# Designs tried in a protein design chat: VH-VL binders against Glutamine--fructose-6-phosphate aminotransferase [isomerizing] (glmS). Part 6

Target 1, 141 residues: Glutamine--fructose-6-phosphate aminotransferase [isomerizing] (glmS), of Sulfurisphaera tokodaii (f9vpa4r286to426)
Amino acid sequence: VIEEIKNAERVIVIGAGTSYHAGLYFSIELNRLGINSLPVIASEYYNVRSKKGDLVFAISQSGETIDVLQGIRMMRNSGAKIISLTNVIESAIARESDYKIYMRAGPEIGVAATKTFTTQLASILFILSVLKKENLKKMEK
Short names: E, the ipSAE of ESMFold2; O, the ipSAE of OpenDDE; V2, 0.75 times the mean of E and O plus 0.25 times the DockQ between their complexes.

## First folded at step 1 (VH-VL)

Design on9 (framework fv_ontamalimab)
Fold by ESMFold2-Fast, scan of step 1:
Order: C-alpha cells, then sequence, then structure tokens
Structure on9 (fold): chain C 141 residues (1-141), chain A 123 residues (1-123), chain B 112 residues (1-112)
C-alpha cells in the first residue's frame, strides 16, 4: 500500500460526510509530501476524470456507502487502482478494491460508551507517518 | 525494540493520590494508545482505561471513573495515570500496555506491556 | 460487561505432556467484520503479561508452535502440545469486542 501511494501519478481521495473530511486532511498532507492528491466528495464523483496511473483511496467506515462504491467503480473502469479504508471485511467497497486497509473500530456498546479504537484519522496518521519516514529515507540517498 | 518503562513503587495513605508514568521507546508514540491494567495481590487482571497518544482522548472503566485521569506527553513519549482518593482496595500492580488503533499486519490489543508499578495503600 | 470464564483454574503438568485451557464468554466475540476478538496472554512469575495468541488462533511473534488456539463464538481453547519449564505461569483469555476489556480469572499452569 505505501509503495502504491508513492508511485501514483495522482492520489484521488474519495469519501462522504465525516469520511470526506478525513480524506481532505489526508489529501492536504499528501500534497505537502510532494504527492499529487485530489480530495473528492463522493456524491460528486461524476465530475472526476480518472485514468491509468491514478490511485483512488476510498474511505467508508461501513464499506457500503453507495456514492463511494459508484465512484470507485467508475474510476476503476478508467484504469485507476483502488485502495479502500473500511471497518468491515468483505464489504462491497473492500471486495472491489485492489488493496484493503481495515480500521479496528469495534462495535458500539451503547449510550455514551464506544470502543476507543481507530477512526479514519488514526489510520491516515499511521499511513502518513510511514510515508514521511520513507520520504526521509529517500532524501538520504 | 519496543519498550515501556514504568515509574517505581509507591506507598500511600488512604485518601492520597498516586501518579504512575509509562515511558515509551522503540516506536512512534503518537501512532498508539496506552491501556492501563491493574492486578491486586494474588488476583486477576482488571482493565482501567485507555488513552490515545495522538489526541489525548480517554476512556475509563466505570469502577474508577471520577477519580482517575490519564494523560500523555508527546514531547517525552510518556503516558501517565493519576488515581485519586486512594482506598486499600486500590493496592495493586499497575501496568501500561500498548495498542494500535488500526487493523494492519502486526497490530494487536495490549501487545507490549510495561514492567508494572506496585502501589500499596495502607494506613 | 462481558464475563470471561476459564477452566480449569489450576493445572499441574508433567514435563512434555499436553495442557488444555478453556475460555467461555457470556456473549459472542464475533464481530460483523468477520473477526473474533479473543486473545490469550501468559504471565510468568514476577513478570508482566505477554501476548501469545491474537484473534483466536494466530500466534504472536516469537511464540513457539507448541501453542495453538481454537474456537468460535463463545467457546475457546488454548492448547500446549508439550509443556516446558518456560511455560509455567498464569494464562488469561481476554476479549476486546466491547468496553471494558475483560479477562478470564486465569489458569495457573505449573510443573508436577
Amino acid sequence: as target 1 above (141 residues)
Amino acid sequence: QVQLVQSGAEVKKPGASVKVSCKASGYTFTDYGINWVRQAPGQGLEWMGWISAYNGNTNYAQKVQGRVTMTADTSTSTAYMDLRSLRSDDTAVYYCARELGIAVAGTYPLDYWGQGTTVTVSS
Amino acid sequence: DIVMTQTPLSLSVTPGQPASISCKSSQSLLYSDGKTYLYWYLQKPGQPPQLLIYEVSNRFSGVPDRFSGSGSGTDFTLKISRVEAEDVGIYYCMQSIQLPYTFGQGTKVEIK
């Protein structure tokens, strides 16, 4: 997954609602690392022209968000590779992705009590930390 | 090499407070959370709570809620557990243990533990 | 809270003989992501717990293959095919599907 992100001509980050905002943060940080990135609100996927060399990073906690699923299908048909960040194994979005990253967010246990595990942001920060280390390593050469 | 090093043993009077530290090394501190687990003499393991080293978000076990505070100092890669209004039944060995918040290869709950800090509460 | 129940609570084993520990949860540890959030830890005398098995049946790094985990839903088993002196300690199962994380009472394994 890290290698795919580093070698992409452009990283399209697609998500809906809160996932879009996590994706926007990711996209901004990728650009700061010199990786060309475009954040996309899932409902506006039809405005994006993707091609071979593009990598789509799809964020959907349920893995079933219809606009995200339609977006990745359109972009995959245009030759893009798909990475998904989801919470559900074998969800529709995960199944249709070339690479899969799973968030370890457990079930909600009730009123005012939830798992303190990962959010999309925690997963993104981990990916960014690895990319930053790889980037530093490359500059040393 | 992942290492969590905790502060030394403490002896306290009932009603006092104790602050235990857990210094992390060998990994990126802010990518992980720290769980606190205690063990009373001759007893089993009891989860006390968790803190995110990234944003400081916490979650505490009901039994200690209202008298525990967990914090993390990213500049020193150190997590802290402050337990107030100590009672004799708080006598235990307190452990910190690491947990990554994402499901990537090599990530598990409470995968590495500190050596433990003995806290004795007696009059 | 999810209650974790281990049997037996104590086990004396002749060196080289097998040992088996059971763990039962008060509710299913299988989540909608297809994973079962059950873990086994070993606490050797005077040491902190160490992770042995994650997600029911996967050995953690450095854990010998004489350790194996199995089970599903609410019933889980840890097996040691041939107990060695270094395996002495207290074994705990743990669930992380729901807060608070909860542990079994522990099973003490000692050499006869």
Scores: ipSAE 0.000, ipTM 0.529, lowest interface PAE 13.0, mean pLDDT 81

Design zi1 (framework fv_zimberelimab)
Fold by ESMFold2-Fast, scan of step 1:
Structure zi1 (fold): chain C 141 residues (1-141), chain A 125 residues (1-125), chain B 110 residues (1-110)
Amino acid sequence: as target 1 above (141 residues)
Amino acid sequence: QLQLQESGPGLVKPSETLTLTCTVSGGSISSSSYYWVWIRQPPGKGLEWIGSIYYSGSTYYNPSLKSRVTVSVDTSKNQFSLKLNSVAATDTALYYCARHLGYDFWSGSPYFDYWGQGTLVTVSS
Amino acid sequence: QSALTQPASVSGSPGQSITISCTGTSSDVGGYNYVSWYQQHPGKAPELMIYDVSNRPSGVSDRFSGSKSGNTASLTISGLQAEDEADYYCSSYTSSSTLVFGGGTKLTVL
């Protein structure tokens, strides 16, 4: 999954509600690492022109968000690869994704750790930490 | 205001199929935020989750009941239904319909915020 | 059998605090912050008291609080009142995309 993110021409991060805000943070951090990324509000998926070489990172805790599901279907049909970050095993979005990441409750940071945004952020921070370590290793060799 | 109401037979014979319907009023079953769920409680015992359905038709079932259970949704009638096959005396219970949040809206977890009043189903010859 | 372990009963006097535990594994209570608690009076449907480990719905008294440590979630009721006498159930999401309940705890207000 890390290699797919690194090799993508563009990473489209799609989500709704709190998932969109987690995705926005992820997209900003990917751009800081030199990875071209576009955050997309799921309800506006139809405004996005995707193509072969694009990677879609879909965030949906339920795995059943209709606008996210419609978005990934449209983008997959245009040649994009799909990675899903969901909490529900074998949900509709997970089943239709090329790669699946299941989010889990991360390290607890008090009461805020029980919120949807905090749980999604923990998963995103882990992915970012791996990407940063990969970059460090490349600089060494 | 949202209300859920169970309906179905109070008595079912062993080996037959139990069919229950939940009618949703005061809100739409076609909400992207919610799953609609069946939960049962045998007399004097605890709660057991049976299964959940999203309005798209996606279902999640209790593994112990999966071979016998089917949940379906009818968005035009604002209803969802439970079919439990090959019933036995151990299926005697109060059956509740309820709803729970999906994971990516508001506080984002599967907790049951609205419940029906429950309907007693007795399995007896 | 229920998947989550609760004590069968707990008791307290008016004004005291009591705690009900709910113990699972790393695949349910320990793995997710999606624990909820329900109060059931005799002859009535369960009512949501706590969700997402520690959050209260509007209308639920602040005498009810929730917490979690490792694989054990806890419901604490402070300033115990006669009306709190009921059965209490915990619930959790699991890594298999299932929902499970605890066996239930009968709270007796002495």
Scores: ipSAE 0.005, ipTM 0.536, lowest interface PAE 12.6, mean pLDDT 82

Design zi10 (framework fv_zimberelimab; at its last look DockQ between E and O 0.52; V2 from the best seeds 0.00; counts 0 for: pae E 10.8 > 2)
Fold by ESMFold2, look of step 2:
Structure zi10 (fold): chain C 141 residues (1-141), chain A 124 residues (1-124), chain B 110 residues (1-110)
Amino acid sequence: as target 1 above (141 residues)
Amino acid sequence: QLQLQESGPGLVKPSETLTLTCTVSGGSISSSSYYWVWIRQPPGKGLEWIGSISYSGSTYYNPSLKSRVTVSVDTSKNQFSLKLNSVAATDTALYYCARGTFYGDLYRSAFDIWGQGTLVTVSS
Amino acid sequence: QSALTQPASVSGSPGQSITISCTGTSSDVGSYNLVSWYQQHPGKAPELMIYEVSNRPSGVSDRFSGSKSGNTASLTISGLQAEDEADYYCSSYTSISTWVFGGGTKLTVL
């Protein structure tokens, strides 16, 4: 997954509600690392023109969020590769993704999805830490 | 005025496959707001969740039944189905189909519309 | 992966309040606000009375209320009436994306 992020022409991060906010943070930090990234509110997926070379990072706890699913379908049809971050194996979003990251989230707290956001953020921070470590190795050379 | 109606055989022999169909009327089975559920009630016993299928085709099953159960959707007929393999006397029950709801990024714990139920007896 | 525990029966007189408990674990009731309650009259399909711990669907009397503390959810019926005599089931979402039901509680109105 790290190699795909590093090689993408643009990383589109899509999510709904609190997942969008986790994705926004990820996108901001990717841009700070020099990786071109665009955060997308899932309900606005029609506003995004994707192309071959784009990588879509889809965030959905259930793996069934309709706006995310429709967004990744459209973007995959335009040639983008899809990475999903979900908590449910064999969910629709996971099944339709080229690469799958499963969260190790604790139990979800219904309408108050605070633990879900924290777990999403932890997964994102881990990915960012690996990317930062790669940059440090380049500096040593 | 959405309604659910179960249909299928009332009697099946042991070791055979039980197939039930639920017909959705007054609404679309493809709605992204809902998922479709099978629940059973053995005679004199409580309710048991069997499994569900989302509008997207994703399936979720009771672990105790997972090896024997399949749930599917036929959007052209506005129906979803239950297939339970290798039935035994312990599978005798009243079988309900039901509608579940989604909210945002999460499942909800509500089964808000139920069918009338269909009795399935497993006997030779 | 867990079963929910309910009392086998409860009873009350007309006009009284009664409470039915539903005890699960930290992997279902304790961690999710996704508990629902169903009323089932003899020979009829279950009917949703409470969802998401404490919400009433439209058309359900405000005599029905729900709550949760720790691993235990509760259904309270105030102003008990003869038509409340039925079986009551709780259900909860689980950490493995499944649903479980309680064993059911028979409510008798004396």
Scores: ipSAE 0.006, ipTM 0.632, lowest interface PAE 9.5, mean pLDDT 84
Fold by ESMFold2-Fast, scan of step 1:
Structure zi10 (fold): chain C 141 residues (1-141), chain A 124 residues (1-124), chain B 110 residues (1-110)
Amino acid sequence: as target 1 above (141 residues)
Amino acid sequence: QLQLQESGPGLVKPSETLTLTCTVSGGSISSSSYYWVWIRQPPGKGLEWIGSISYSGSTYYNPSLKSRVTVSVDTSKNQFSLKLNSVAATDTALYYCARGTFYGDLYRSAFDIWGQGTLVTVSS
Amino acid sequence: QSALTQPASVSGSPGQSITISCTGTSSDVGSYNLVSWYQQHPGKAPELMIYEVSNRPSGVSDRFSGSKSGNTASLTISGLQAEDEADYYCSSYTSISTWVFGGGTKLTVL
C-alpha cells in the first residue's frame, strides 16, 4: 500500500470525529513529504470531486461509519482507489476497499474516542516512518 | 418508543431449519445508529449470543454456530430474521432479539432494548 | 471464544453490598471498554444495568456500579434490596468482532 500512496496524484484522507483528526495529521505529514493530500471530514464527502489517479485513505474504527462508507462509494465510482484503516475484519468499509490496513490490536486498546485516536495515530505513524525512510534513501543516492 | 417482537414456530423437528423474525416498531431498522442482535437462552441456562447484523448488512456470528446460522434484514418490512439449520434438541431455548447501538465510529455495548423472547422447542 | 467466568451464586442481606466478578482474557474484557451487565428476573427478558464498564442507563439505581481492572470487570450492588434478587450476566465485545456472555450469577437476598 506504500507504493499506492507514493504514486497517487492526490491522497484524499477521509474520516469522522476522532478519525478525522488522525487523518488530518496524516494529510499534513503527507504534504510535507511532497505527496499532494486533502483531508476531508466524512460528513462533507459530497463536496469532494474525485477522479482516476486519486487514492482515498479512509479511517473508520468500526468500519461501519455511514458518511465514510458513502464517501468511499462515491469516490470509488469516480475512479479513485480506496485504502481503509479499520479495526474490524469484514466490516462494510473494509469489504469495499481495494487495500485494507487493520489497526494494531494490543492487550489494551480502546474503543472510546480517546483510545481510538491513539491507536489510529500509531498506525499512521508507522506508515509515515516507511514513507520517510524511502525519501531518505532517495536523498542518499 | 422503539419496540422489538419475536415471532416464529414454538416447535421444530430435529434436522429441520428454524426461522425466527424480529419486528421493529417505533423506529427504522435502516438507521445507521444501530445493529440488530439475536441471543438465546436454554431453559435454566445462561445467555448465548448467536449473531448480529449492522444497518449496512454486515453479519457477525458466534463461531460455534457460524456453519448453521444466517441473519438477514428486510428493510421494506422493518424486520430482521434468524435462520438456524439442522436443529437438534440442544437448540431448545428462549430466543431473544435485541438492539445494539453505534456511537459515531464506535460500537456501544448497550443491548438496550430486548424483545420478550419466544420459546422454541426442538422435539420429534 | 470461551464464556466469561462469573461465580455461580452470591448472597447478601438487605442493606449490605455485594460484588460480582466477570473474568475474561486480553482478547475481550482486557482490551475493550465494551462490558455490559444485565439483570434477569424469573420469566422476564434481561434488562441492561451497566454499559461500557461503568455507565448507567437512565432509570437504573445508583446503587449499581461497574468497574474493571485488567481482565476482570465487576458489578457492585450497594444497599441490597429484596427486588435485586435475580440472575446477573456480564457481556464483552471480542477481538474477532463477536460478543460473549458470562455464565451468570444468581443473587439471593436473604
Scores: ipSAE 0.095, ipTM 0.717, lowest interface PAE 4.8, mean pLDDT 85
Fold by OpenDDE, look of step 2:
Structure zi10 (fold): chain C 141 residues (1-141), chain A 124 residues (1-124), chain B 110 residues (1-110)
Amino acid sequence: as target 1 above (141 residues)
Amino acid sequence: QLQLQESGPGLVKPSETLTLTCTVSGGSISSSSYYWVWIRQPPGKGLEWIGSISYSGSTYYNPSLKSRVTVSVDTSKNQFSLKLNSVAATDTALYYCARGTFYGDLYRSAFDIWGQGTLVTVSS
Amino acid sequence: QSALTQPASVSGSPGQSITISCTGTSSDVGSYNLVSWYQQHPGKAPELMIYEVSNRPSGVSDRFSGSKSGNTASLTISGLQAEDEADYYCSSYTSISTWVFGGGTKLTVL
């Protein structure tokens, strides 16, 4: 996952609702690290033209968000690699991803997806921490 | 008004595959608000959840049946199906298809619409 | 996948209130507010009476109510009527993304 992020020409972070907001944060932080990233609200996936070399990072609690699913399918068809962050094992989005990250937060049943949002951020922060560490190692060399 | 109707053979021989179809009428099976479920009830016994398929095609199965069960959807026919392999007498049951509610990223524990059920007898 | 535990039978007189319990585990009833109750008359398909512990679908009598405490959900039927005589099943979502039913309770109206 980390290597894919590092080697990507562009990281497209796609999500809906609360997951989109998590993705937005992730995208911002990636750009701060010098990684070209574009946040995409899932309902507007058709406005993004992807290509080989792009990496799609899909965030969906249920892993069943139809716009996200359709988005990653479109982008995959263009040659993009797919990493998903979902809360449901073997969800549609997970199954159609090259790399699968599971939140393992248990099902979100509240109207406000506070639990899953927090776990999404935690996962994102972990990924970012690893990326930052690697960057620091490069600077020390 | 949305309605569900089960169809398939009422008699299956042991070791064969049971195939049932649920036809959805009065609404689209592809609606993002719902998922589709198979449930069975042996004669004189309780309900048993078999499996479900989401509107996106993701399947979930009862662990006790997982190795033998396949649920699929045919959007062109507005149907979803159940396949149960290697049937035995214990698979004799009234089989129901049902609709569950799915809102956004949330499963909802509500099978709000049921078919009338179809009896499947496993016998040689 | 073990079934949720329900009493085999309950009975009451017309006008009385009865409660049916549904006991699960921390992996289902105890973890989620996704308990549903179904009524089944002889020869008929089950009908959803309660969803998400305490919500009634449209058309369901307000005599039916649901609650949950710990690993046990409860269905209460107030003002018991003859038509309430049926089998009642509870169901819950589980931590492994499955559904489980209770063993069912036969309600007899005396």
Scores: ipSAE 0.041, ipTM 0.676, lowest interface PAE 2.9, mean pLDDT 91
ESMFold2 (binder alone), look of step 2: mean pLDDT 91; pTM 0.938
ESMFold2, look of step 4: ipSAE 0.005; ipTM 0.603
ESMFold2 (binder alone), look of step 4: mean pLDDT 91; pTM 0.937
OpenDDE, look of step 4: ipSAE 0.035; ipTM 0.661
ESMFold2-Fast, scan of step 5: ipSAE 0.053; ipTM 0.685
ESMFold2, look of step 6: ipSAE 0.006; ipTM 0.599
ESMFold2 (binder alone), look of step 6: mean pLDDT 91; pTM 0.939
OpenDDE, look of step 6: ipSAE 0.040; ipTM 0.689

Design zi11 (framework fv_zimberelimab)
Fold by ESMFold2-Fast, scan of step 1:
Structure zi11 (fold): chain C 141 residues (1-141), chain A 126 residues (1-126), chain B 110 residues (1-110)
Amino acid sequence: as target 1 above (141 residues)
Amino acid sequence: QLQLQESGPGLVKPSETLTLTCTVSGGSISSSSYYWVWIRQPPGKGLEWIGSIYYSGSTYYNPSLKSRVTVSVDTSKNQFSLKLNSVAATDTALYYCARDIGAYSYGFPLTYFDYWGQGTLVTVSS
Amino acid sequence: QSALTQPASVSGSPGQSITISCTGTSSDVGGYNYVSWYQQHPGKAPELMIYDVSNRPSGVSDRFSGSKSGNTASLTISGLQAEDEADYYCSSYTSSSTWVFGGGTKLTVL
């Protein structure tokens, strides 16, 4: 997953509501690491043109958000690869993604649904931590 | 300033493999902003896109050539290369390397060939 | 893939304007704003003249302009000069994540 993010020409981060705000944070941090990133409000997916070389990072707690699902379908049809960050195993968005990251799949899954932003942010922070470690290693020479 | 220079054999026999190298100077091939491209032009004819590579090794090929083409990158030498298998007389062409600017302007992707090498003529003949 | 359709030749007199068309489908020219135009003088490599349908790189004369309507992109050269005599190629991104070029147009300045 990390290699896909590092090697992408552009990382499009798509989400709705609270997921969009988590995605906006992710995009800002990716740009700080020198990784070109565009945050997209899911309801406005039709305004985004994607191409081969793009990586779509789709955030949806339920994995069933219609605008996110429509967005990833449009972008995949234009050649983009899809990574999903969801809470529900085998949800529609997860099934249609090339790579899947689950926020929580264990005994606490019901509790996770109550604090969606926190669980999404925790996952994003972990990914950023790995990317920052990779970036630091590269600079060590 | 950025320069691209093709190198390789000027003459290749039918059925053999053509190998060309593009040397990039005045800029880094290890940039997330660019793809590196091979384009050819048979004498007196038009341009044909062969394939593109990202510095990570991700490749994109013209479907009509996909079974015969391999593009590779050597970041330590600031070079990328083209291998074309089983050449025929119809592969006789000027071969150009080029840069595809994959930058972004105001949140929108840009893609076009902004710098080209001078081209190298490859003749396929016995 | 099939090449984009351009007229084989076009001609004009010094000071006049000419237009070169580039026709594709909804899967390339009509579907994306990634149309570029290249000028090629005999014995030389192509040079970028227009990108993203209508944008001009630094150093390219404002006599060159680009536009698009539906499935057809156009390159217009105003105030035609002898040095404009060259081959012109259009190019477009496709829905298959590939690149396609037009067949080329030879411009003659009479």
Scores: ipSAE 0.000, ipTM 0.514, lowest interface PAE 16.1, mean pLDDT 81

Design zi2 (framework fv_zimberelimab)
Fold by ESMFold2-Fast, scan of step 1:
Structure zi2 (fold): chain C 141 residues (1-141), chain A 124 residues (1-124), chain B 110 residues (1-110)
Amino acid sequence: as target 1 above (141 residues)
Amino acid sequence: QLQLQESGPGLVKPSETLTLTCTVSGGSISSSSYYWVWIRQPPGKGLEWIGSISYSGSTYYNPSLKSRVTVSVDTSKNQFSLKLNSVAATDTALYYCARLYSGSLFPGEYFDYWGQGTLVTVSS
Amino acid sequence: QSALTQPASVSGSPGQSITISCTGTSSDVGFYNYVSWYQQHPGKAPELMIYDVSNRPSGVSDRFSGSKSGNTASLTISGLQAEDEADYYCSSYTSISTWVFGGGTKLTVL
């Protein structure tokens, strides 16, 4: 997943509501690392042009968000690879993704008071931590 | 100021490979948000997009030409090149190189700088 | 055959306004806001006049404007001048990640 993100020509981060805000943060941080990234509000997916070399990072807690699903289908048909960040195994979005990341929303945090944004942000921060370590290695060389 | 200049043979024989080079000056080819592009125009006819390449080497080709066309980039020389295989009389055209804006955070798709064009005639 | 349809020719007199249409499909002009227009004088390379439907590059006269409705984009030139006589081409991004051009329109200033 990390290699896909690192080597993408452009990372399109698509989400709705709270998921969009988590995606916006991710996109900003990717650009700070020199990775070309575009945050997309899912309801506006039809304004996005996508092509081979693009990587779509789709955020949807339920994995069933219709605008996200339509967006990834459109972009996959244009040759993009899809990574999903979702909470539901075998959800429509997960099933149609090339790579799947499941959020850490198990009993230890799912039953306790936790917000979708907090769970998604934790996953994003983990991904960013790995990417930043690789970026540091390049700077040292 | 950014300038693009095509170079290559003015005459190519049928069935041979056409090779053209575009030299970029006044700016770096290693620019994010841009593709480097070949476009042609047969005499008295319209424009036809051939292919696009990013400075990192990602390529997009016109489906009608994909089996015959290769675009490559050489960032150390600030150049990109077109190879068109198995040429025929119908490949006779002015060949332009151009820069294509294709931005991420600010979406857009347009050709903002063009070379002067080089005429290629396919004839025995 | 060009992917986008333009009239072969249009004409006008100095001071008039003319409009050139560019018709595509719901998979290019109708779907994306990525239509650009180019002016080509005889023996010269094309020059960008309008990008992303309605935006003007620095240095292009405000007499040139662009718009889009459904599957048709339009280039309008107001206050027509002799130097506007040229070929005009539209271009659009497509759903299969390609770029296509219109057949071109010859503008004659009579």
Scores: ipSAE 0.000, ipTM 0.538, lowest interface PAE 15.7, mean pLDDT 83

Design zi3 (framework fv_zimberelimab)
Fold by ESMFold2-Fast, scan of step 1:
Structure zi3 (fold): chain C 141 residues (1-141), chain A 126 residues (1-126), chain B 110 residues (1-110)
Amino acid sequence: as target 1 above (141 residues)
Amino acid sequence: QLQLQESGPGLVKPSETLTLTCTVSGGSISSSSYYWVWIRQPPGKGLEWIGSIYYSGSTYYNPSLKSRVTVSVDTSKNQFSLKLNSVAATDTALYYCARQTYYDILTGYPVGFDYWGQGTLVTVSS
Amino acid sequence: QSALTQPASVSGSPGQSITISCTGTSSDVGGYNYVSWYQQHPGKAPELMIYEVSNRPSGVSDRFSGSKSGNTASLTISGLQAEDEADYYCSSYTSSSTYVFGGGTKLTVL
């Protein structure tokens, strides 16, 4: 997953609702690391022109958000690789992704809605921490 | 033998909050395959989607109702509920709870609202 | 007003074919293949007849078929039977991640 993010020409981060906000944060932090990133609100996916060399990072709690699913299909057909961040094993979005990351540290019963954003943010922060360590190693040369 | 059963008051006064509960039996609400949905139908009129919820708590609402509506899920009781604030006579309707399946064997896409409760009539009147 | 346009009524005789249209915009019917059709008998809850434009749920007669051209989806019922007399509603997913319904069509089997 990390290698795919590091080697992408551009990382398109797509999500809806609270997932979009988590994705926006991720995209901003990727740009700060020198990784070209574009945040996309899922309902506007049809305005995005993707191509080979692009990596799509799709965030969907359920793995079934229709606009996210449509977006990744369109972008995959244009040659992009797909990574999904979702809470549901074998969801439609996860099934159609080249790489899958599951948010395992959260209540399965869905008692608190705010937990969705928190678990997405925790996953993103972990990915960023690994990317920052890789970036630091590169600069140490 | 999946069964969806609406429950709540048949009569609500204007300006009060309407609360309805849907009890799911014969199947689990804690399933990645389904969203749980509220749809209403005023007497003699058509259908209107109110909102949908996933067992994780993720919600989607009709924009015309979003300021007044909250849908919640209680997986421990296998139930989901609708709260509609500040009701008016125009909210008088038959309220249905329904299931939306997201995995079809052939396509992998949503199959629409594939299972419905019998509906409960809510009258807004003093 | 309903977001999707259906004729208020249609009629046919037993054995005849009838078609019900459902017209929207490029942001719903025209933009997505997520059109479904529901049959509602008086005093009963709606039943799913067609999903994703043209797919039938298990147990739905093959006399029911769906199609779409541009911004208009259609439900066709062949070999009309008395039991088909009901209200029919179309529904579509929208670009705002919401669902909208048509106004409904009353089918009378003469």
Scores: ipSAE 0.006, ipTM 0.519, lowest interface PAE 14.1, mean pLDDT 82

